# Ledger of designs, part 26: VHH binders against Methionine synthase reductase (mtrr-1)

Target 1, 246 residues: Methionine synthase reductase (mtrr-1), of Caenorhabditis elegans (q17574r271to516)
Amino acid sequence: TKPFEVLVVSAEFVTDPFSKKIKTKRMITVDFGDHAAELQYEPGDAIYFCVPNPALEVNFILKRCGVLDIADQQCELSINPKTEKINAQIPGHVHKITTLRHMFTTCLDIRRAPGRPLIRVLAESTSDPNEKRRLLELCSAQGMKDFTDFVRTPGLSLADMLFAFPNVKPPVDRLIELLPRLIPRPYSMSSYENRKARLIYSEMEFPATDGRRHSRKGLATDWLNSLRIGDKVQVLGKEPARFRLP
Short names: E, the ipSAE of ESMFold2; O, the ipSAE of OpenDDE; V2, 0.75 times the mean of E and O plus 0.25 times the DockQ between their complexes.

## First folded at step 14 (VHH; framework vhh_ozoralizumab_d1)

Design j5 (from z3 with W105P Q106G S107W G108T; at its last fold request DockQ between E and O 0.41; V2 from the best seeds 0.00; counts 0 for: pae E 14.0 > 2)
Fold by OpenDDE, look of step 14:
Structure j5 (fold): chain B 246 residues (1-246), chain A 123 residues (1-123)
Amino acid sequence: as target 1 above (246 residues)
Amino acid sequence: EVQLVESGGGLVQPGGSLRLSCAASGFTFSDYAMYWVRQAPGKGLEWVSEISWSGGSTKYPDSVKGRFTISRDNAKNTLYLQMNSLRPEDTAVYYCAAHSDEYLPGWTEYDYRGQGTLVTVSS
């Protein structure tokens, strides 16, 4: 299904945002407008928000790839006919004419912990032999525990990895190839009435760790927190077919 | 070139057993989680087994749990599926598939998939 636009009509804290004892919760109300008639939401349904990546992280990654200067140049996006991936597709919300910035902002999940294939690419993209060695260890069978403890468990992002290994300069084409698709984030509706859906969410925070120099909030948390009344956001009305049943 | 070549399919009677193999080449096999999926006539693709890159973790749907066993040999770049107590409803083309571990849990998108091997369970 193709994403459609909805309007933020309310955004407020339902708990004390300064409380250290209570997890911060925020309520957002969105108006589906004319789309409401087609969606036929039921109690318990979820809204899938198309959440963009943070601009700062996108810029950082593009800079490390050496392509920040051309990040806003228009290009025609097409599936590489030589791709061996069977499910290669252009997301429905992505136009054929795009930019590297747009792609990294809306199409690629840069917050997901890099998998072993991507880590291997990082290992191959550094001039520092110590970095290379460590990265190869992380993507080796021998390094399974280290990978789990330092990359997977803490949920290091691509940016975290690049900070940890400052001499890594990955090729942008390989990142585009290997980074997972940025998927919409589901939020259960607390209510649906008069074409408006209410959502309540709790903030997610990731603390600083050995591989994550600074604490950060979840991708969706940051984005949702940034929403204001009057904002237009992209959503999917139904769960994508590629989701597995839990 | 990435290749996943399934073998071991065939005709078997109900209650019988088969062992499928998948030979992988053209990519770092040990970097990927591996899957068996199947497609029965007139039906969609069904996940039937998952194994982590190291082989340390396996998952099955209820439909095959206790009957099927997935395994892998990373040194040989080979994936296996031991199928026991086969049923007519297990009749399908079975595919070997590879998936990177970058995707969020619950989101299934295979990177590579073989051409499949036919398994027919019939009396």
Scores: ipSAE 0.300, ipTM 0.683, lowest interface PAE 1.5, mean pLDDT 88
Fold by ESMFold2, look of step 14:
Structure j5 (fold): chain B 246 residues (1-246), chain A 123 residues (1-123)
Amino acid sequence: as target 1 above (246 residues)
Amino acid sequence: EVQLVESGGGLVQPGGSLRLSCAASGFTFSDYAMYWVRQAPGKGLEWVSEISWSGGSTKYPDSVKGRFTISRDNAKNTLYLQMNSLRPEDTAVYYCAAHSDEYLPGWTEYDYRGQGTLVTVSS
């Protein structure tokens, strides 16, 4: 299923946003336009939002890589057959032309806690011996508990790691190789009529189908809160990534 | 150059056993969770087994639990799958795959996959 564009036609608070007694609930309404005729939706069905990464975090990461000044230039990205990600959509002989900003905004998950391979790249990308030592400890076998306690459980993002280690300047191509794919976020529709879907969400709640998506809650909730009437957003009509697994 | 090279496949009778190996090179093997996945003729990929980067945790679907055992030797950069009590439904190309520790099977993709080794279970 390819993404398609819908229009935000309302965004409002359902409860008092300043009340301490009840969690803030918000409602948005999106207009499916002509796409409504292509799909049958019912209340309770999920909308899968293609949630972009926050621009401030993207810019911070690209600046630390030394590539912010060329972020909007077209570049070729290719998949080496020996390093091809399983289930990748790009054939090995076809280069995808895009920009670094587009890759880091819409294609790569910058909020998931870095895995050990990425932390090792960070360790190799600093001239500060204290930073290097600490990062190598986090990706070592003896540092297993520290990695869990200080990186994975708190859900530190790449930006958080770069903030904590200010002299790390990672190669952008290694980040593209090692960052996970950014996946759409599901939200249940409260109602659907006349081509328009309404959803209600709490700032403190996750969508029902989410597993280990703590960083996703923060990203998706913050993004939904930022939507204004007239904004165009990308959605998927059905769960594409979940369908791939048996 | 990243390589994952599977071996140990072949023809075996139902009820028999095979041991698959996967030799890894070109990356830090001990940083990655490792997986066996398989593809039966005309079908999609099916997850078969998972082992954590340290080897301390293993997982299996019900279809192979109790029959298959995944293991790894980080000193030798080698992943293994011991396959016992094989059934005709186990016939497939078996792939070795690698992913970071944060892999969530329903919502992620593998970082690396080998070329596969054929396992045929028939009389």
Scores: ipSAE 0.006, ipTM 0.461, lowest interface PAE 9.8, mean pLDDT 76
ESMFold2 (binder alone), look of step 14: mean pLDDT 82; pTM 0.830
ESMFold2, fold request of step 17: ipSAE 0.000, 0.000, 0.000; ipTM 0.313, 0.357, 0.365
ESMFold2 (binder alone), fold request of step 17: mean pLDDT 82, 82, 82; pTM 0.833, 0.830, 0.824
OpenDDE, fold request of step 17: ipSAE 0.292, 0.245, 0.194; ipTM 0.685, 0.655, 0.620

Design j6 (from y3 with E112W; at its last look DockQ between E and O 0.39; V2 from the best seeds 0.00; counts 0 for: pae E 12.8 > 2)
Fold by OpenDDE, look of step 14:
Structure j6 (fold): chain B 246 residues (1-246), chain A 126 residues (1-126)
Amino acid sequence: as target 1 above (246 residues)
Amino acid sequence: EVQLVESGGGLVQPGGSLRLSCAASGFTFSDYAMYWVRQAPGKGLEWVSEISWSGGSTKYPDSVKGRFTISRDNAKNTLYLQMNSLRPEDTAVYYCAAHSDEYLWQALQSGWYDYRGQGTLVTVSS
């Protein structure tokens, strides 16, 4: 399933965006253009937006990895022949020739809470013994509660972790290896007619916590809020049928 | 070297029980959610069971719910699957698989795991 381009033809607030009493809702309409004939959307279907990561956050991570200077250099992706992971492959939506910036912007989910394997890598990537100790605690069996309370429950991002541990300099290749793939975000269509899909979404906001120094909006919320009439965005078609957890 | 070695498979009569084990090595076992998946002859891989890295959460498809129980011993780097009330349709090669627990949604979307064993055959037949 290769992404295709659609055009934003309307974007408006349906509620008062300045109201503190009512959750902000926004309505966006996209035109599928020539792709409409092939998509065969039905009522209840969702549109899957390819949501990019924020540039600022990507830059921050790349800088911490020490590769910001080469972030825009073209590189060719290849599968490590020594990989022990099964089904190792370059995703179909990822070009073989790419840049670090592109990968971290469009391919890797940097907002997902880091798993224990990644936290372990972070622990190994700091020169500060106190940071190392704390990170090792978080990814240890003994630190299960701390991990849950500090990382998982609040949904800390990679950036949040790097803010919390300022001396951590993770290797970019390990991040590429361990970060989940950035997947499109589904939004239910409120209507689909004349090649145009309409969706209404509510803003998601994450408040500041002990681990998240600053409040932020959800990745998709922030991105959708930035959309204007005339914008071209990437979307995926219908989600393929896959197994589901009960 | 990462290894997942399944054992405990064999021939069992309908209604019987079997316990599978998976010995893990070469990676931090406790960092991963673990899964049992199976492949019946002529069919694709089917998810059978999930357990979180801590063992605090387990999930089953309806096809095995109430009959199968997944468990793990992180100290021993071992995953288990207790199978009760076995049915002929449970006949398959059973694989132990690993994936980062926090990235489970990716596994669901992609339909793949990080690591998987060679499998052990379970045959349920009269």
Scores: ipSAE 0.266, ipTM 0.651, lowest interface PAE 1.5, mean pLDDT 87
Fold by ESMFold2, look of step 14:
Formats: sequence, C-alpha cells, structure tokens
Structure j6 (fold): chain B 246 residues (1-246), chain A 126 residues (1-126)
Amino acid sequence: as target 1 above (246 residues)
Amino acid sequence: EVQLVESGGGLVQPGGSLRLSCAASGFTFSDYAMYWVRQAPGKGLEWVSEISWSGGSTKYPDSVKGRFTISRDNAKNTLYLQMNSLRPEDTAVYYCAAHSDEYLWQALQSGWYDYRGQGTLVTVSS
C-alpha cells in the first residue's frame, strides 16, 4: 500500500502525566480529510505511522560515513541483477530516485540492534586494532554470550555502536544493504468519526545502562509526543504486511 | 559478488521426496539466518522455512510443518531443504534467501531479504 498524509488536530494527555503510579497515556487525533475513502475499517485494524528516525542520530551516522555533506543530493538506487533488494520507498512520481537523508530518516531502521553481518562490516571499517578485535569477537561463536549481553539485551542501536567504537567509519552503501527496512508502527484506532481517527498510546522509557549513553523513550513514542496541532504525518490506513492470501 | 545458487528441483510424484541445496558465495554465510521461500504460479512469495545462523533454531509454517526439514552446513556454505510427502500444492519455484536479522516474522511482513537466489523449480504431478 501507499502512504498518505493526514493532519494532527489534537494531542492530549489521557492520564495524569505527573503520576508515578500509572503509565502516562496520550491521545492523538488525526484528520484523514480527502483520504477517508482509502480507509477500510475492520475490527482489530490499526493505523500505521511512518515514524521518522531522529535527525540527530541520522546526521551522526551520515557524518561517520563521510557523506553528511551530500545527504540531500538526489541519488538513484541500483538493483543487483542477481538478487533483488529494495532498501527504500520511492515516491510514485519519482521512481528509484531519493536522497541519503530520506533513506536514513524514513526507510532504514537505524534503531534495531545490529546483527552479526553488520557488526562484521563495522569491524572491517576501523583502523583501530582494539576495536577490530572486539568487533570480530562479537561476531564469533565464542563471543555469543558477549553479543547477547552487550548488544542484543541492551538493545544497542547502530548509533550506540558507532559511539562506542569511535574510529569505525562504515561505507554508506554497506549500511543501506544491511540495515533492516523501517516498518511503519501500528496504533489501534480508539474511534473513527467524521474522517478523524483517535489513537491512544502509552509512554515508555528505556533506562540508561552500560552500553547506552542516555535514557531514551521508544522511537514512535518520542515522535508522537513531539506532534502538535497542524502537523502533517504519513500513515498507512491498513497493515503494511503482505496482503496476498495463500 | 554475492551468489545463492539453488539446485535439486525437478519433477516428482505426489507422496515423493526431494532434497534442495543452495550454494552460497560472496558473503560470510555463517553470519546469516537463511530461508526457503517459494512462489507458486500466479501467486506471491510464501515463506517455507527459517534456520538461524548457527543452525540451532528452525521454524516452519503449518502448511509444511512435519514434512519439510531445513538444515545448513556452515563449513560447506550450503543450505538444504528436505521435502517429504510432497503434494501438488507444493509445486513452486523455491528460492534460497538470506537476511541479517534472525527473527522471521519481521522479514515475512516486510518481504525484505538481503539476498535471494534465482530459484529452482519443483513440480509435483502425476
């Protein structure tokens, strides 16, 4: 399905945001406007938000790759003729053309903990022997406990790994190849009336620990909390998973 | 240059067995979760099985569970699919695929694989 733009018309607290005894809940209302006919409501359906990655993290990664200065230049995705991989969504009027900023902001998941193939690229992308040795250990069978304890369990992002390994300068094309697709985030409609959808969500926070620089909230929660009346957001009105039936 | 080359497809009678192989080159095979996916004529891709990078975890949809077995040999950079009790509905082009993330559900939802091969045809018919 194709994303479309909706308008934020309200953003409110549902519970007391200062209470330590219950999770904070917020409510967002979005206006589908002329797109209302594209929404087919079914019991259990969700609206999927195309949640952008934070600009600071995107800029940090692009700087470390040495490509921040060209982040807004148009480029064309190349498809390998022996295998097919599409790492980016291209607007319907501009096929196969995008920017690095767009790819890293809206198309690639930079928050998911790196898998072993990505960690091996990081190891190949540093001149520091200590960094290389440590990264290669995380990729090894003998390093499985350390990988679980240091990377997977804490939920370290690519940016966290680059911060921990300051001499790593990964090739941007390898990141585009190996980073997962950024998946729209589902939120159940609590109501839908007069082309407006109301969504209620809970806030959560990930505390600071070894391996994380600072406490953080989830990507979608931080972004939703930043929305104001009048903001425009990209959504899918239906599940983005495959829609073919067997 | 990444290559995934499937082999072992062919014509087989219902109830028969077939073993598919996938030879991998151009990447570190042991770093990747591996998948078999299939495409029946006129249909979309259907996930058939998953195996973790170490081979310690395997997963199957209900449609093939108990009949198909995925395995890998990391020393030979080879992925296998043993298919038993084949049915006409198993007729499809079978693809070998690699993905950098070890969880299956997200890959199925996105249709995103890091690499996939050109496929091998399996025909189950009298």
Scores: ipSAE 0.000, ipTM 0.321, lowest interface PAE 12.8, mean pLDDT 74
ESMFold2 (binder alone), look of step 14: mean pLDDT 80; pTM 0.805

## First folded at step 16 (VHH; framework vhh_ozoralizumab_d1)

Design i1 (from j5 with S54D S57Y; at its last look DockQ between E and O 0.57; V2 from the best seeds 0.00; counts 0 for: pae E 12.1 > 2)
Fold by OpenDDE, look of step 16:
Structure i1 (fold): chain B 246 residues (1-246), chain A 123 residues (1-123)
Amino acid sequence: as target 1 above (246 residues)
Amino acid sequence: EVQLVESGGGLVQPGGSLRLSCAASGFTFSDYAMYWVRQAPGKGLEWVSEISWDGGYTKYPDSVKGRFTISRDNAKNTLYLQMNSLRPEDTAVYYCAAHSDEYLPGWTEYDYRGQGTLVTVSS
């Protein structure tokens, strides 16, 4: 299914945002407009928001790759003829003609914990021998526990990793290749009537860890919190597996 | 050179069992989620099993859940598929596949795939 646009018509706190005893909840109401007629939503269904990556984080990554200056230039992706991958193709979640900024903002999940292959790439992309050693340890068989404890369990993002290893300069093409698809985030509808869906969500927070120096809110939490009345947002229907980026 | 070599296929009667193996080489096996996929005659590629790089996570479609078991030995660079209670509808070429991303539910673009081994379930 193809994403469609909805209109934010309300955004408010349901609980006291200053309460430390009660988790902060917000209520968002979106208007499906003309799309409501084509969609068979029922109460209890989930709406999938196409949540973009934070601009600052995207810029940070692109800068580390040394490509921030060309981030908004149109580029065409092509398959490396020397690839050993079988039936190599441009991933469906990435447009053949696009910009680096667009890809990293809307196509690639930069918040997901890097897998071992990506960590290996990071290890190969640093001139610092200590960083290289540590990263190789994390992606080694012997370092499985350490990888789990340091990277996977805490859910370190690519930005977290790059921050933790400041001399790593990853090639942008390898990031594009190895980063997972940015998927829409589902939220259950608390109500659906008159072409409008009401959503209630709780804020998610990730605490500071050894690899994450600062606490952060979830990607969707930050984004939803930033929504204002009148905003137009992209959503996907009930079939996230068939998601295509706009 | 990356190689995935499947073995263990053959002819089996309904209700029988087979154990498939996949020998991997030419890449860091333990870095990849591994998959078994199958293609029946005249049908498309069907995912039948998934296992994370560390073996800590496995997933199956309803069609094979409870009958098939995926496992791996990273020390031996080998992937396994234990198939029990085989049915005629399980007849297919079974492929071993590798993917660097183990966190994508329901969608995988495999990086590597073997040549396959034929499993025929027939009375």
Scores: ipSAE 0.043, ipTM 0.437, lowest interface PAE 2.9, mean pLDDT 87
Fold by ESMFold2, look of step 16:
Structure i1 (fold): chain B 246 residues (1-246), chain A 123 residues (1-123)
Amino acid sequence: as target 1 above (246 residues)
Amino acid sequence: EVQLVESGGGLVQPGGSLRLSCAASGFTFSDYAMYWVRQAPGKGLEWVSEISWDGGYTKYPDSVKGRFTISRDNAKNTLYLQMNSLRPEDTAVYYCAAHSDEYLPGWTEYDYRGQGTLVTVSS
């Protein structure tokens, strides 16, 4: 499945956006245009939005890697012939010819809590002995409870980890290897008519009191809230079932 | 050099059992979630089982749930799949795979994958 562009044609509040007592619900409508003729949809199908990572977090990460100044240069990724990976390949979610900004904005998931291998790379990427010791503790068998309590349960992102450990300067190539694919986010259609799909979503917020220094909203919600009429967004449609059984 | 070496495949009768092993080396095994995936002749890759890095969480699709059991021994760097009540449709090449993120959507994007072991279930 390849992404295609659709047009935002309306954005409305379903509930009072200024109420403190209920979660804000918003409704957006996207126009599939000529792409609707190429796809078959049934009621209840989902639209998968290719949600970009926030520019401030991308810039912060690229700066800490020392590569912000070349973030927009076109580059070609290649496999290190001495790699210990069995497949020795560029991850399928990373384009071979691209820019670092494009990769970190649209291809790599920077919001998912880092796994233990990535935290080990962070530990290897600091000269501060207190930071190294703490990061290695989070990677250890004895640190399993701390990893769960301070990283996974609070949902700390890579940016949150780099903020908490200011002397960590990870190699950008290691981040590209270890960050997971940025997954298109599914939203169910509330209606689909005349090549236009309508969907409703709720805002979610991750407050600072759960181990974060600052509160944040969910990635997809923040991005959807920023959409304006006339914006073009990338989506994946539902493909028809290919091997249905009777 | 990273290695994942599967063993224990072979020919079994329907209703039989088989135990697959996967020996890991060249990486920190206990940092990775582990998976079994399979590919039947003429078909695509199908996820079969998942186990968290510490062995505390396992997951199966409905097609094998209750018949297959994944386990790991982090002291021996070994992953296992116990397959019971085997059916002809379980015939496939079985691969072990590793990924650094315990909650990976998309089963074709593993960090490491073995060479596979053939399981044939027939009369």
Scores: ipSAE 0.000, ipTM 0.297, lowest interface PAE 12.1, mean pLDDT 75
ESMFold2 (binder alone), look of step 16: mean pLDDT 83; pTM 0.839

Design i2 (from j5 with Y32W; at its last look DockQ between E and O 0.04; V2 from the best seeds 0.00; counts 0 for: pae E 16.2 > 2, placed apart)
Fold by OpenDDE, look of step 16:
Structure i2 (fold): chain B 246 residues (1-246), chain A 123 residues (1-123)
Amino acid sequence: as target 1 above (246 residues)
Amino acid sequence: EVQLVESGGGLVQPGGSLRLSCAASGFTFSDWAMYWVRQAPGKGLEWVSEISWSGGSTKYPDSVKGRFTISRDNAKNTLYLQMNSLRPEDTAVYYCAAHSDEYLPGWTEYDYRGQGTLVTVSS
């Protein structure tokens, strides 16, 4: 399924955004335009938004990799014929010619908590023995509890990890290899009529923890909050064929 | 180079048993959740089993639950699938696959997959 463009026609707060007593809710309405004819949405269906990663966070990661200066240089993606990696396929919506910035912005999930393979790469990418030891512990059998408590449960992002371990300089190619695909975010439709879908969402927030210096909002929350009337956004149809849904 | 090499496939009678193996190399096997997936003729890829990196957690779809058992030996870099009470509908090419637990729950993609081994269940 190829992403298509829809138009934001309404963006409103349903609740007081400054209230500390209730969760902030916002309502977004999108117009599917000509694509509506091809879409057979039913009540209860979800809109899948293609949500980009934050620019600042992407820059931070690229800088730590030492490749920020070449982040906008065009490169051609190719599949290694020797690789058994299934994810090496270029998604239909991704151009063969791309940039590091584009990949980290639209293709790679930098917000997902790093798994053990990636943590091991981070461990191997630090000149600090204490950082290395701690990171190796987190990706070891002995460190299962620490991994769960420090990384998994709080949902630390790659950026969080890099902040927590300031001497880690991961190679960008390994990040590209190990980071999961950035997947569209589903939001249930509250209504669908006249080519327009309405959704109501609650803000998601991640608090500061030992591994996260500052609180942040969810990726989709921040993005949706930034939407304004007239914005064009990319969405996928009902069930992206490439993803296994729960 | 990452390699996943499946073995143990073959022809079996309905109700029979088969044990598949997958030899992994070229990566830290113990860091990865592993999967068995299968593809029947004319059908799409179907998830068959999941095992966590440590082997402490396993998951199965209803279609094979109670009949199939996934296991692993991290010291040997080997993944196993014990298949009991086989049915004709289990006929497929079975693949070993590796996945990073970085993925969202319920949204799974496989990073690596082997060449597969054919399992045929027929009377």
Scores: ipSAE 0.143, ipTM 0.597, lowest interface PAE 2.2, mean pLDDT 88
Fold by ESMFold2, look of step 16:
Structure i2 (fold): chain B 246 residues (1-246), chain A 123 residues (1-123)
Amino acid sequence: as target 1 above (246 residues)
Amino acid sequence: EVQLVESGGGLVQPGGSLRLSCAASGFTFSDWAMYWVRQAPGKGLEWVSEISWSGGSTKYPDSVKGRFTISRDNAKNTLYLQMNSLRPEDTAVYYCAAHSDEYLPGWTEYDYRGQGTLVTVSS
């Protein structure tokens, strides 16, 4: 199913009278326009938002790679001609003709905690011997406990790692190869009628932990909270499969 | 092309047990926190269990704590839910779900959700 554009036509805050905590609910309505004619939704169906990465994090990463000034120039992706891999291919989530800003905003997951291969690239991309030693520890077998405790479990993003290691300047082409696909985020519709879908979600705001730059709400919740009437957003339409016992 | 396929649901008497499985494909399973959520007839989604990407941390709401056990096998890309001492209020469609970051219990925001498997607990 191909992404299509919908329009935000309302955004409301709703107080939950039965919450045990300070809690905010938000109700957002999106208008499917002409796309509604091809789709039949019912309450409980999921709509998938194509959630962009935050612009400040994208700019920070591209600046650290030394490519922010060319971020909006069109470029073509190609397989490195020096590779000796028999089955080398461009990752399926990266388009061949695009811009760096588009790739890092809409195609690549910059919020998922870096795996050890990406941390190794960070280690190879710093001028500071202390940073290099620490990053090599984190991607080593002997450092697995520290990696789990300080990177994976806290959910540190690439931006968090670059902030913690200020002398790391990773090659942008290595990030494009190693960052995972940015996956659309599902939300259940509370209602759907007259080409409009209504979504209700809860907000529970917690401060960032030491060394972490993101809240527990995550990328999609923060993005949904930023939407205003008149905003255009990309979605995937999907009809839920029927369930029956065998 | 993310797929989560649940199995193992069925009809069981109160006090009985079931084990649910979720086969995952189309993503790096070992990088994701995994969840079981359920939807009782006529109600919204309800969080049932959470397991960290490594399997080293598990969490449960009070309603199932001590009765349900979540586990994962990252080598087989499979998530499990062992449900013991089942009660009629456990009747629901159970979904396997994934999210890139850990969220608080009770949220309906998940990156991906499977098709679900029905569990019916009745005498």
Scores: ipSAE 0.000, ipTM 0.187, lowest interface PAE 16.2, mean pLDDT 74
ESMFold2 (binder alone), look of step 16: mean pLDDT 81; pTM 0.819

